# Designs tried in a protein design chat: VH-VL binders against q869s5r1519to1633. Part 40

Target 1, 115 residues: q869s5r1519to1633
Amino acid sequence: YILVAEDNDINIKVVVRQLEKLGYTAIVGINGLKALEIIGSFPICLILLDCQMPQMDGFTCSTILRQIEPTGQRIPIIAMTANDSKDRCFEVGMDDYLSKPVRVDRLQKTLSDWI
Key: E = the ipSAE of ESMFold2; O = the ipSAE of OpenDDE; V2 = 0.75 times the mean of E and O plus 0.25 times the DockQ between their complexes.

## First folded at step 14 (VH-VL; framework fv_recibokibart)

Design d4 (at its last look DockQ between E and O 0.79; V2 from the best seeds 0.75)
Fold by OpenDDE, look of step 14:
Order: structure tokens, then C-alpha cells, then sequence
Structure d4 (fold): chain C 115 residues (1-115), chain A 120 residues (1-120), chain B 108 residues (1-108)
């Protein structure tokens, strides 16, 4: 299972269909808060996290995730960003990034690198 | 090569229903969303809705909500659009269109269109 | 819904001339989700430009797309006889997906 935190319906649609093609099941959270709820309910092996979302953005979500995760149980967090600073993504504990709109070949490589 | 072949022209009375088919070939049917569009005579294009052939999930334009039903038969790679409670302003050419997959979503292949005429 | 307004409604030009077609959105549209289609009488639409500025496969380089936000443009640098058709812009950035009303490019 891959957690997709994204608030835009089209972006969700694109990423979910790509993940399905690659053999993964996507669990969608429409913001950082929902993502935090989902992480405790499903066996998530990787998180695709939009940097900008309503109520709770990806930066805040990533920060919280890193604070609450047990030692030795780190889940890869991949930022999905259009124009945000890549440096900021790493500062809050994200492991990698994908530019939006997400390309399936880039997604496939990223999944291969981290899973 | 990718092809979308639609069913033939239909003539219906007001209040009736019409079901248009779109048979896909040349690609894996279940991997691409199928869309439907309406084009009234001499008019532009109007998006009706979409279907995920894999799951059967649909999303419709609210303008057609309650009157349109999109389905698919994966065994024969065919998508269907049914429009009920037909009225005269439903007279149009209806197109099926495949949504691209690799990167950006757009309508990369279209059926040849199906003329539906609604008249008393 | 996002309303796309194309201008002009009809554009009459001669082969060899430059054509500029406008598409204005009622709200901002991500350039990645703004597309153009060409349609000739009796035929289905055909993808022409995608992502505001990328030519579809087989589309001549005399066609170009540009724009961002709410203003998009399709330009034909030197019209060929086969270019005379109706062009539609379309947004895929928000449900429901919508088309412009089209610009008919006709021969003068």
C-alpha cells in the first residue's frame, strides 16, 4: 500500500492510475491530517506527499510523521511538488521528491529506489 | 493501432432511452479511462462523463446527472453510454474518447461519433 | 465550472498568413491541463496541442501553443490549406472538464 496525500482531484487521479499500473494499491488522504490518520490504519510502505494541501500541508505532515514514528520503522516520504524548494522538503524529513505532474517513469524509478 | 469504433446512428422519441457503444482495440482496455462528449449540431463539445474500465467507477457532468449511465464490458473491450428521458436538445453526435495514460491526461483517441436524433 | 472563451469565433485568413487563436479561462488553469483539439467537418476532434505548448505526435512545427493562468494562445505561423478547421481549447484541470466554444478558421 502506498499513501497518497493530495488534495487535487486530477493529481490524485493521475498518481493513483500510475500506481495501479505499477502494481500498487493507493490509499488517498486529501490533506496532511487525513494522511496521519491513514498511516495508522494501513500497512503503508511509502508515502507520496503533496507539499501544499489545505488544513495541513506536506511539510507539517512530514515533520509530525518523523516525530511519531518508532525507531527503526521509517517510511519513505516522497515529496510531490510543482515549485516548492527541494531543500525545504529534505529539511522536514522527506527522502526524495517528484515533480508534478507526476510522470509514470519517474514514479516507477522512485518506487524502485525506495521500496 | 488504437481504434475506437462506435455504434450506428439512432433515432429516438422524446422520453425514450438510447445506449451507445464504443468498442476499443489496439490497447489494454482496462488501463485507460474512457470519456464521452456531446456535440450538438453546429455547436461545440461538451463533456458528459468518464468511466474507469478497471473498477467501473464513473464521474458525470452534473448537467447529465440522473440521466446518464456509463458502463463497460471488459470481456469485449466495450464502453457504453446510456442516456434516458431523451429530449429534443439531446440531438447530437456523441463521441467516446480515450484518456491518455503515460503523463498528462488528455483525449488522445476518439471514436467516429454516433448521431442520436430525438424527434417526435 | 471553468468557462473557456475562445476568440475570435471565426477567423478568415489566406494560406501563408499568421493565425492567432485565443482561449481565456474564467479561472486559472494549470498549463499542464490546457489542451487544443482540431476538428474538421464530419470528423471527430483530434488532439493538437497538449499541456498548453506541446505539439501532439505528427503536428507540424508551424503550430505552437503558449500561455498560462487564464490566457492561452494557439498560433499558426504560416497557414497551409489543410489547417483550415475548427479549433477547441479544453481544460482538464478541474471537474467538469470543459471546452471552449471553438474558433473556426476558414479560408478567406
Amino acid sequence: as target 1 above (115 residues)
Amino acid sequence: QVQLVQSGAEVKKPGASVKVSCKASGYTFSEFFMHWAKQAPGQGLEWIGEINPRSGDTKYNQKFQGRVTMTRDTSISTAYMELSRLRSDDTAVYYCARESFEWLPYFDYWGQGTLVTVSS
Amino acid sequence: QIVLTQSPGTLSLSPGERATLSCRASQSVDSSYLHWYQQKPGQAPRLWIYGASSRATGIPDRFSGSGSGTDFTLTISRLEPEDFATYYCQQYGKYPFTFGQGTKLEIK
Scores: ipSAE 0.815, ipTM 0.929, lowest interface PAE 0.7, mean pLDDT 96
Fold by ESMFold2, look of step 14:
Structure d4 (fold): chain C 115 residues (1-115), chain A 120 residues (1-120), chain B 108 residues (1-108)
Amino acid sequence: as target 1 above (115 residues)
Amino acid sequence: QVQLVQSGAEVKKPGASVKVSCKASGYTFSEFFMHWAKQAPGQGLEWIGEINPRSGDTKYNQKFQGRVTMTRDTSISTAYMELSRLRSDDTAVYYCARESFEWLPYFDYWGQGTLVTVSS
Amino acid sequence: QIVLTQSPGTLSLSPGERATLSCRASQSVDSSYLHWYQQKPGQAPRLWIYGASSRATGIPDRFSGSGSGTDFTLTISRLEPEDFATYYCQQYGKYPFTFGQGTKLEIK
C-alpha cells in the first residue's frame, strides 16, 4: 500500500491514477491526522506526503511520524511540494521529494528508488 | 493515434431523451477519464461531468444532476452521455474530451461534437 | 463555482499586431490548473496553453501565457491569419470545472 496524504481532490485523483498505472495500490488520507490513522491500520510501505495541508501540514506530520514510529520500522516518506524546499523536507525526516504537480515518470523513478 | 468519434446529429422534441456516444481509439480506453461538455449556439463551453471508464464512477455538474447519466462500454471503448427531459435550452453541440493524467489534468483530445436540436 | 471572466469579448486586430487576452477568476486558481483552448467555427476546441504558461505540442512560440492567482493572460506576439479564432480559458482546480465565456479574435 502507498499512503497518499493530500487534501486537494484534483491532486488526489491524478496521483492515484498515476499509482494505478504503475501497478501500486493507494490509500488516501485527506489530512495529516487521517494519514496517521491509516499508518496504524494498514501495511504502508511508502508515504507520499503533501507539504501543504490544512489542519496539519506535511512537515508537522513527518515530524510526528518519525517520533512515533517503531524502532527499525522506518517507512520512506516522499514529500510532494510546490516549492523546492529540499533542506526543510530532510530536516523533518522526509527521505525524498517530488515537485507538484507530480509527473508519472518522476513518480515511477522515485518509487523504484525507495521500494 | 488518439481519436474520439461521436455519434451523429439528433433532433428531439421537448421531454425526450438523447444518448450521445463517443468511441475512443489509439489508446487504452480504461486508463483515462472521459468528460462531456456543452456548447449552446453562439455560446461558450460548459462542463457536464466525467466518468472513470475503469470503475464506471461519475461526477456531474450540479446544473445537470438528475437529468444526465454517463456510462461506458469498455469492450468497445465507448463512452455515453444521456440527457433526459430535454428542453429548448438543451439545443447545443455536445463534446466528449479525454483527461490527461501523466502530469497536468487537461482535456488533450476532443470528439468532433454532436449537435442536438430540441424542437419546440 | 469559480467564474472565469474573459475580456474583451471580441478583439478586432490585423495580422502582425500583438493580441492580449485576459482571463480573471472569481477565486484564486492554481496556475497549474489554468488552461487555454482555441476553437474555430465547426471544430472542437483544441488545447493551446496548459498550466497557465506551457504551450501544447505544436503550438507556435508566438503564443505565451502568464498569470497567477486570479489574473491570467494569453499573448500572441505577432498575429498570423490562422490565429483568428475564439480562445477559452478553463480552470481544472475545483469542481465543477469551468470555462470563460471566450474571446473572439477577429480580423479587422
Scores: ipSAE 0.672, ipTM 0.868, lowest interface PAE 1.3, mean pLDDT 91
ESMFold2 (binder alone), look of step 14: mean pLDDT 94; pTM 0.946

Design d5 (at its last look DockQ between E and O 0.76; V2 from the best seeds 0.64)
Fold by ESMFold2, look of step 14:
Structure d5 (fold): chain C 115 residues (1-115), chain A 120 residues (1-120), chain B 108 residues (1-108)
Amino acid sequence: as target 1 above (115 residues)
Amino acid sequence: QVQLVQSGAEVKKPGASVKVSCKASGYTFSEYFMHWAKQAPGQGLEWIGEINPRSGDTKYNQKFQGRVTMTRDTSISTAYMELSRLRSDDTAVYYCARESFEWLPYFDYWGQGTLVTVSS
Amino acid sequence: QIVLTQSPGTLSLSPGERATLSCRASQSVDSSFLHWYQQKPGQAPRLWIYGASSRATGIPDRFSGSGSGTDFTLTISRLEPEDFATYYCQQYGKYPFTFGQGTKLEIK
């Protein structure tokens, strides 16, 4: 399962379609809090995490995930960002990034690098 | 090559229903959302709704909610739009259009249009 | 819903002139989701500009798009006879998706 943490209906629609084309199954969390709940309930192998979300943004979510994760059970976190905030992404424990709007060819390459 | 071919023109009485078809070819039908739009004579374009051909899930413009039904048959790569309780102001050309998803979602291919005329 | 208002409604110009078509949104639209379509009488619309500024395949360099937020512009630097048509802007950022009412570009 790939967790897509994103609150925008249009971005969700496009990314889920792209993942399905590439042969992956997506689970959607509409904010950082929902993303944390899903990680506890499903076998997630990678997280696509939007940096800007209501209630809990992606930076806060990544920080929490890295603090509570069991030793030896690190899940790759790939930031989805509309701006140049990649330094902040790595500071909070994210592993890579994708520019929004996401391109399917870049998504495919990034997933191959981390799965 | 990608092609969308719609059914022929229809003439209907007020209160009747019409079902327009849109047959797709040249791509994997189930992978791309299909949209429908209305263009009344001498007027602009109005989005009616969309269907996910894989699941059959739909979303409609509220203006048409309750009167429009979108379906598809994946075995023949065909989308359908049915509009019920027809009124004179439903007279228009109806288009199907395919949504791209590889990067930006836009309507990259359109059917030729189907004229629906509603008159007594 | 997001209302797109195009101006002018009709633009009468001669070949060789510069055309500027405006599209104003009732609320902010991400430029990645603002598109332009061309339509000639008796034909289906055709994608022309996507993401506010990117030309679709086969669209001549004389067409350019720009803008962000609520104000978007389609510019034709030097009109050719084949450019006379109706142009629609369209937003894909929020349901329901909407089109502007169109700008008819006609020969003076």
Scores: ipSAE 0.629, ipTM 0.863, lowest interface PAE 1.6, mean pLDDT 90
Fold by OpenDDE, look of step 14:
Structure d5 (fold): chain C 115 residues (1-115), chain A 120 residues (1-120), chain B 108 residues (1-108)
Amino acid sequence: as target 1 above (115 residues)
Amino acid sequence: QVQLVQSGAEVKKPGASVKVSCKASGYTFSEYFMHWAKQAPGQGLEWIGEINPRSGDTKYNQKFQGRVTMTRDTSISTAYMELSRLRSDDTAVYYCARESFEWLPYFDYWGQGTLVTVSS
Amino acid sequence: QIVLTQSPGTLSLSPGERATLSCRASQSVDSSFLHWYQQKPGQAPRLWIYGASSRATGIPDRFSGSGSGTDFTLTISRLEPEDFATYYCQQYGKYPFTFGQGTKLEIK
């Protein structure tokens, strides 16, 4: 299972379909808060995290995730960003990034690198 | 090469049903969403709905909700669109179209179209 | 639904001239999800421009797309005889996906 945190319906649609095409099942959270709720309910092996979301953005979500995760149970967090600073993504504990809109070839490579 | 080949023209009476087929080749059928569009004579294009060939899940334009049914047979890489309770304004060319997922979603390949004529 | 209004309905020009086609959306559409298709009589539509400004494979560079928000434009810098067709804009940003009513580019 891959957690997809994204607030835009079309982006969700595209990423979910791409993941399905690649043989993965997506669990969708529409913001950082929802993502935090989902992380404890499903066996998530990777998180695709939009940097910009309402209520709680990806940066805050990533920070919280890194604070609450048990030692030795780190889940890869991949930023999905359109124009945000890549450096900021790494500062808050994200492991990698994908530019938006997400390309299936880039997504496939990223999944291969981290899973 | 990618090809979408649709079934032949249909002539139907009002109140009848029509089922149009779209056979795909040249790619993995189950990995790409299939869409259907309507084009009335001399008019523009209208989106009817989509189907995920892998799961069979569908999403329809509300304008056709209750009258349209999209299905697929993965064993023969064929998508189907059935329209029931036909009326004269259903007379149109119907297209199947593949959605691309290499990058952005758009309709990258189209069937040749199927003319459906509804007349008493 | 998002209504796409194209203008003009018919555009009559001669080869060599510049063509400007407009597509206006009833609400904002992300440029990544605004596409253009070309259709000739008796044929299926064909992808022409995607993401507002990217030419599909094999499309000549005399075609260009631009715009954002609610206003999008397809431009043909120098018309060739094979360019005369109907062009449709289409949005993939919100269900239901919708097309403009088309602009017919005909030879003067």
Scores: ipSAE 0.574, ipTM 0.894, lowest interface PAE 1.1, mean pLDDT 95
ESMFold2 (binder alone), look of step 14: mean pLDDT 93; pTM 0.945

Design d6 (at its last look DockQ between E and O 0.85; V2 from the best seeds 0.74)
Fold by ESMFold2, look of step 14:
Structure d6 (fold): chain C 115 residues (1-115), chain A 120 residues (1-120), chain B 108 residues (1-108)
Amino acid sequence: as target 1 above (115 residues)
Amino acid sequence: QVQLVQSGAEVKKPGASVKVSCKASGYTFSEYFMHWAKQAPGQGLEWIGEINPRSGDTKYNQKFQGRVTMTRDTSISTAYMELSRLRSDDTAVYYCARESFEWLPYFDYWGQGTLVTVSS
Amino acid sequence: QIVLTQSPGTLSLSPGERATLSCRASQSVDSSYLHWYQQKPGQAPRLWIYGASSRATGIPDRFSGSGSGTDFTLTISRLEPEDFATYYCQQYGKFPFTFGQGTKLEIK
């Protein structure tokens, strides 16, 4: 399962379709809090994390996840972000990034590097 | 080559139903949402709704809710739009259109259109 | 719903001239979700510009799109005879998806 943490309905629709094309099953969390709940309930192998979300943004979510994650269970976190925030993504423990709007060929490359 | 081929023109009486087909080729039918749009004579385009061919799930413009039913048959890569309780203002060309998802969502391929004429 | 208002309704120009087509939205639209289609009489619409500014495959570079928020523009730098058609803007940012009423670009 790949967790997609994203609040925008159209972005969710597109990314989920892209993941299905690439052979992955997506689980959607509409904010950072829902994303954290899903990680505890499902076997998530990678997280696509939008940096900008209403209740808990992606930077806060990544920080919390890195602090509470069990030893030996580090899940790759890939930011979905604008270019001007990529340095901050790495500072909060994200492993890589994708510029929005996400392209399926870039998504495929990134997933192959981390899965 | 991606192609959407629609069924031929229809003439219907008020109160009847019409079912327009859209046969897809050149791509994996189940991967792309299919949309339908209406264009009355001499007028612009109006979105009717969408269907996810994989699940069969639909979402309709509220203006058409209750009169439109969109279905598909994945075994023959064909989408359908049925419009019931036809009125004279339903006279229009109806288009199917495929939604892209590789980057931005837009309608990248369109069927040739199906003229539906509603007259007594 | 988001109303897209195109202006002018009809634009009469000669080949070689510059055309500017306007699309104004009743609410802000993310430019990634604003698209333009060309339609000639008796034909289906064709994707022309997507994401406000990106040309679809095979669209000549004399076509350019710009804008953000509520104001979007399609520009044709030097009209060719094949460019005379109706152009629709369309938003994909919010259900129901909506089109502008069209700008008919006709030969003078």
Scores: ipSAE 0.576, ipTM 0.832, lowest interface PAE 1.7, mean pLDDT 90
Fold by OpenDDE, look of step 14:
Structure d6 (fold): chain C 115 residues (1-115), chain A 120 residues (1-120), chain B 108 residues (1-108)
Amino acid sequence: as target 1 above (115 residues)
Amino acid sequence: QVQLVQSGAEVKKPGASVKVSCKASGYTFSEYFMHWAKQAPGQGLEWIGEINPRSGDTKYNQKFQGRVTMTRDTSISTAYMELSRLRSDDTAVYYCARESFEWLPYFDYWGQGTLVTVSS
Amino acid sequence: QIVLTQSPGTLSLSPGERATLSCRASQSVDSSYLHWYQQKPGQAPRLWIYGASSRATGIPDRFSGSGSGTDFTLTISRLEPEDFATYYCQQYGKFPFTFGQGTKLEIK
């Protein structure tokens, strides 16, 4: 299972279909708060995290996730960003990034690198 | 190559229903959303709705909500659009169109269209 | 819904001339989700430009797309006889997906 935190319906639709094509099941959270709820309910092996979301953005979500995760149980967090600072993504504990709109070939490579 | 082949022209009376089919080939049917569009004679294009062939989930334009039903048969790679309670202004060419998703979402392949004529 | 208004409704030009087609959105549209289609009489629409500025496969380089926000443009630098058709802009950024009313490019 891959957690997809994204608030845009079109982006969600595209990424979910890309993940399904690659053999993964997506669990969707429409913001950082929902993502935090989902992480405890499903066996998530990787998180695709939009940097910009309402209520709770990806940066805050990543920070919280890194604070609450048990030692030795780190889940890869991949930022999905259009124009945000890549450096900021790493500062809050994200492991990698994908530029938006997400390309399936880039997604496939990223999943291969981290899973 | 990718092909979308639609069913033939239909002539219906007001109040009747019509079901148009769209048979896909040349790709994995379940991986691509299928859309339907309406084009009245001499007019532009209007989006009707979409279906996820994998799950069967649909989303319709509110203008058609309550009268349109989109379905699919994955065993024969065919999508269907049924429009009920037909009226004269439903007279149009109806298109199925595949949605790309590898990068950007757009309608990359279209059926040849199906003319539906509604007249008393 | 997002309303796309194309102008002009009809554009009459001769081969060799430059054509400029406008598409204005009622609200901002991400350029990644603004597309153009070409349609000739008796045929289905065909993808022409995607993501505001990318030519679809097989589309000649005399076609170009530009724009962002609410204003988008399709330009044909030097018209060829086969270019005379109706062009539709379309937004895929928000439900319901919508098309412009089209610009008919006809031969003068």
Scores: ipSAE 0.822, ipTM 0.931, lowest interface PAE 0.7, mean pLDDT 96
ESMFold2 (binder alone), look of step 14: mean pLDDT 93; pTM 0.943

Design d7 (at its last look DockQ between E and O 0.90; V2 from the best seeds 0.80)
Fold by OpenDDE, look of step 14:
Structure d7 (fold): chain C 115 residues (1-115), chain A 120 residues (1-120), chain B 108 residues (1-108)
Amino acid sequence: as target 1 above (115 residues)
Amino acid sequence: QVQLVQSGAEVKKPGASVKVSCKASGYTFSEYFMHWAKQAPGQGLEWIGEINPRSGETKYNQKFQGRVTMTRDTSISTAYMELSRLRSDDTAVYYCARESFEWLPYFDYWGQGTLVTVSS
Amino acid sequence: QIVLTQSPGTLSLSPGERATLSCRASQSVDSSYLHWYQQKPGQAPRLWIYGASSRATGIPDRFSGSGSGTDFTLTISRLEPEDFATYYCQQYGKYPFTFGQGTKLEIK
């Protein structure tokens, strides 16, 4: 299972279909708060996290996830961003990034690198 | 190659229903959303709705809400659009169109269109 | 819904001339979700430009797309006889998806 935190309906559609094509099942959270809820309910092996979302953005969500995760149980967090904010992504504990709009070949490589 | 082949022209009376089919080939049917569009004679294009062939989930333009039903048969890679309570202004060419998703979402392949004529 | 207004409604030009087609959105549209289609009489629409500025496969380089926000443009640098058709802009950024009313490019 891949957790997809994204608030845009179109982006959700595209990424979910890309993940399905690659053999993964997507669980969607429409913001950082929902993502935090989902992480405790499903066996998530990787998180695709939009940097900008309402109520709770990806940066805050990543920070909280790293604070509450058990020792030795680190889930890869991949930032989805349309901006060049790579440095900030790593500062809050994200492991990698994908530029938006997400390309399926880039997504496939990223999943291969981290899963 | 990717092909979308639609059913033939239909002539209907007001109040009747019409069901148009769109048979897909050349790709994995369940991986791509299918859309439907309306084009009245001499007019532009109007989006009707979409269907996820994998789940069967649909989203419709509110203009058609309550009268349109989109379905699919994955066993034969065919999408269907049914329009009920037909009226004269439903006379149009109806297109199915595949939505790309490898990068950007757009309508990359279209059916040849199906003319539906509604007249007394 | 997002309303796309194309101008002009009809554009009459001769082969060899430059054509400029406008598409204005009622609200901002991400350029990634603004596309153009070409349609000739009796045929289905065909993808022409996607993501505001990318030519679809097989589209000649005399076609170009530009714009952002609410203003988008399709330009044909030197018209060829086969270019005379109706062009539609379309937004894929927000439900319901919508098309412009089209610009008919006809031969003078």
Scores: ipSAE 0.839, ipTM 0.936, lowest interface PAE 0.7, mean pLDDT 96
Fold by ESMFold2, look of step 14:
Structure d7 (fold): chain C 115 residues (1-115), chain A 120 residues (1-120), chain B 108 residues (1-108)
Amino acid sequence: as target 1 above (115 residues)
Amino acid sequence: QVQLVQSGAEVKKPGASVKVSCKASGYTFSEYFMHWAKQAPGQGLEWIGEINPRSGETKYNQKFQGRVTMTRDTSISTAYMELSRLRSDDTAVYYCARESFEWLPYFDYWGQGTLVTVSS
Amino acid sequence: QIVLTQSPGTLSLSPGERATLSCRASQSVDSSYLHWYQQKPGQAPRLWIYGASSRATGIPDRFSGSGSGTDFTLTISRLEPEDFATYYCQQYGKYPFTFGQGTKLEIK
């Protein structure tokens, strides 16, 4: 399962379709709190994490996730952001970066690097 | 090459139903959302709704809720839109359109349109 | 529902002139989800500009799009006879998806 943490319903629709075309099953969390719940309930192999979300943004979610993750069980976190915030993404424990709006060819390449 | 071919023009009386078909070719039908739009004579475009051909899930413009039903048959790569309880202001050209998803969602291919005329 | 208001309703110009078509939204629209379509009588609409400023495949570079927030513009730098048509803006940012009422670009 790939966790998509995103609050915009059009962005969700598009990225889920892209993941399905690439052969992956997506689970959607509409904010950082929901994303944390899903990680505890499902076997997540990678997280696509929007940096800007209500309730809990992606930077805060990534920080918390890295604090609570079991030793030796690091799940790749790929940032989705409208701007080039690479340095901050890596500082909070994200592993890679995709510019929004996400292109399916970039998504495929990034997923192949981490899965 | 991607093509969307719609069924022919129809003349209906008020209170009847019409079912318009949209046959897709040149791509994997189940991968792309299909949309329907209305264009009354001399007027602009109005979005009616969408269907996910993989799941059959639909979403309709509230203005058409209760009168529109969208379906599909993946075995023949065909989408359908049925509009019931027709009235005179339903007279329009109805289009199917495919939604892209490789990057930005937009309507990249359109059917030729189906004229539905509602008159007594 | 996001209302898109196009102005003018009709724009009468000669070949060789510059055309400016406006689209104003009742709420802010992410420019990635603002698109323009061209339609000629008896034909289906055709994607022309997507993401506010990107030309669709095969669209001449005399067409350009710009804008953000609530104010978007389609510009044709030097009109050709084939450019006379109706142009619609469309938003894809929120359900229900909506179109502007159109700007008819006509000769003379």
Scores: ipSAE 0.699, ipTM 0.875, lowest interface PAE 1.2, mean pLDDT 91
ESMFold2 (binder alone), look of step 14: mean pLDDT 93; pTM 0.946

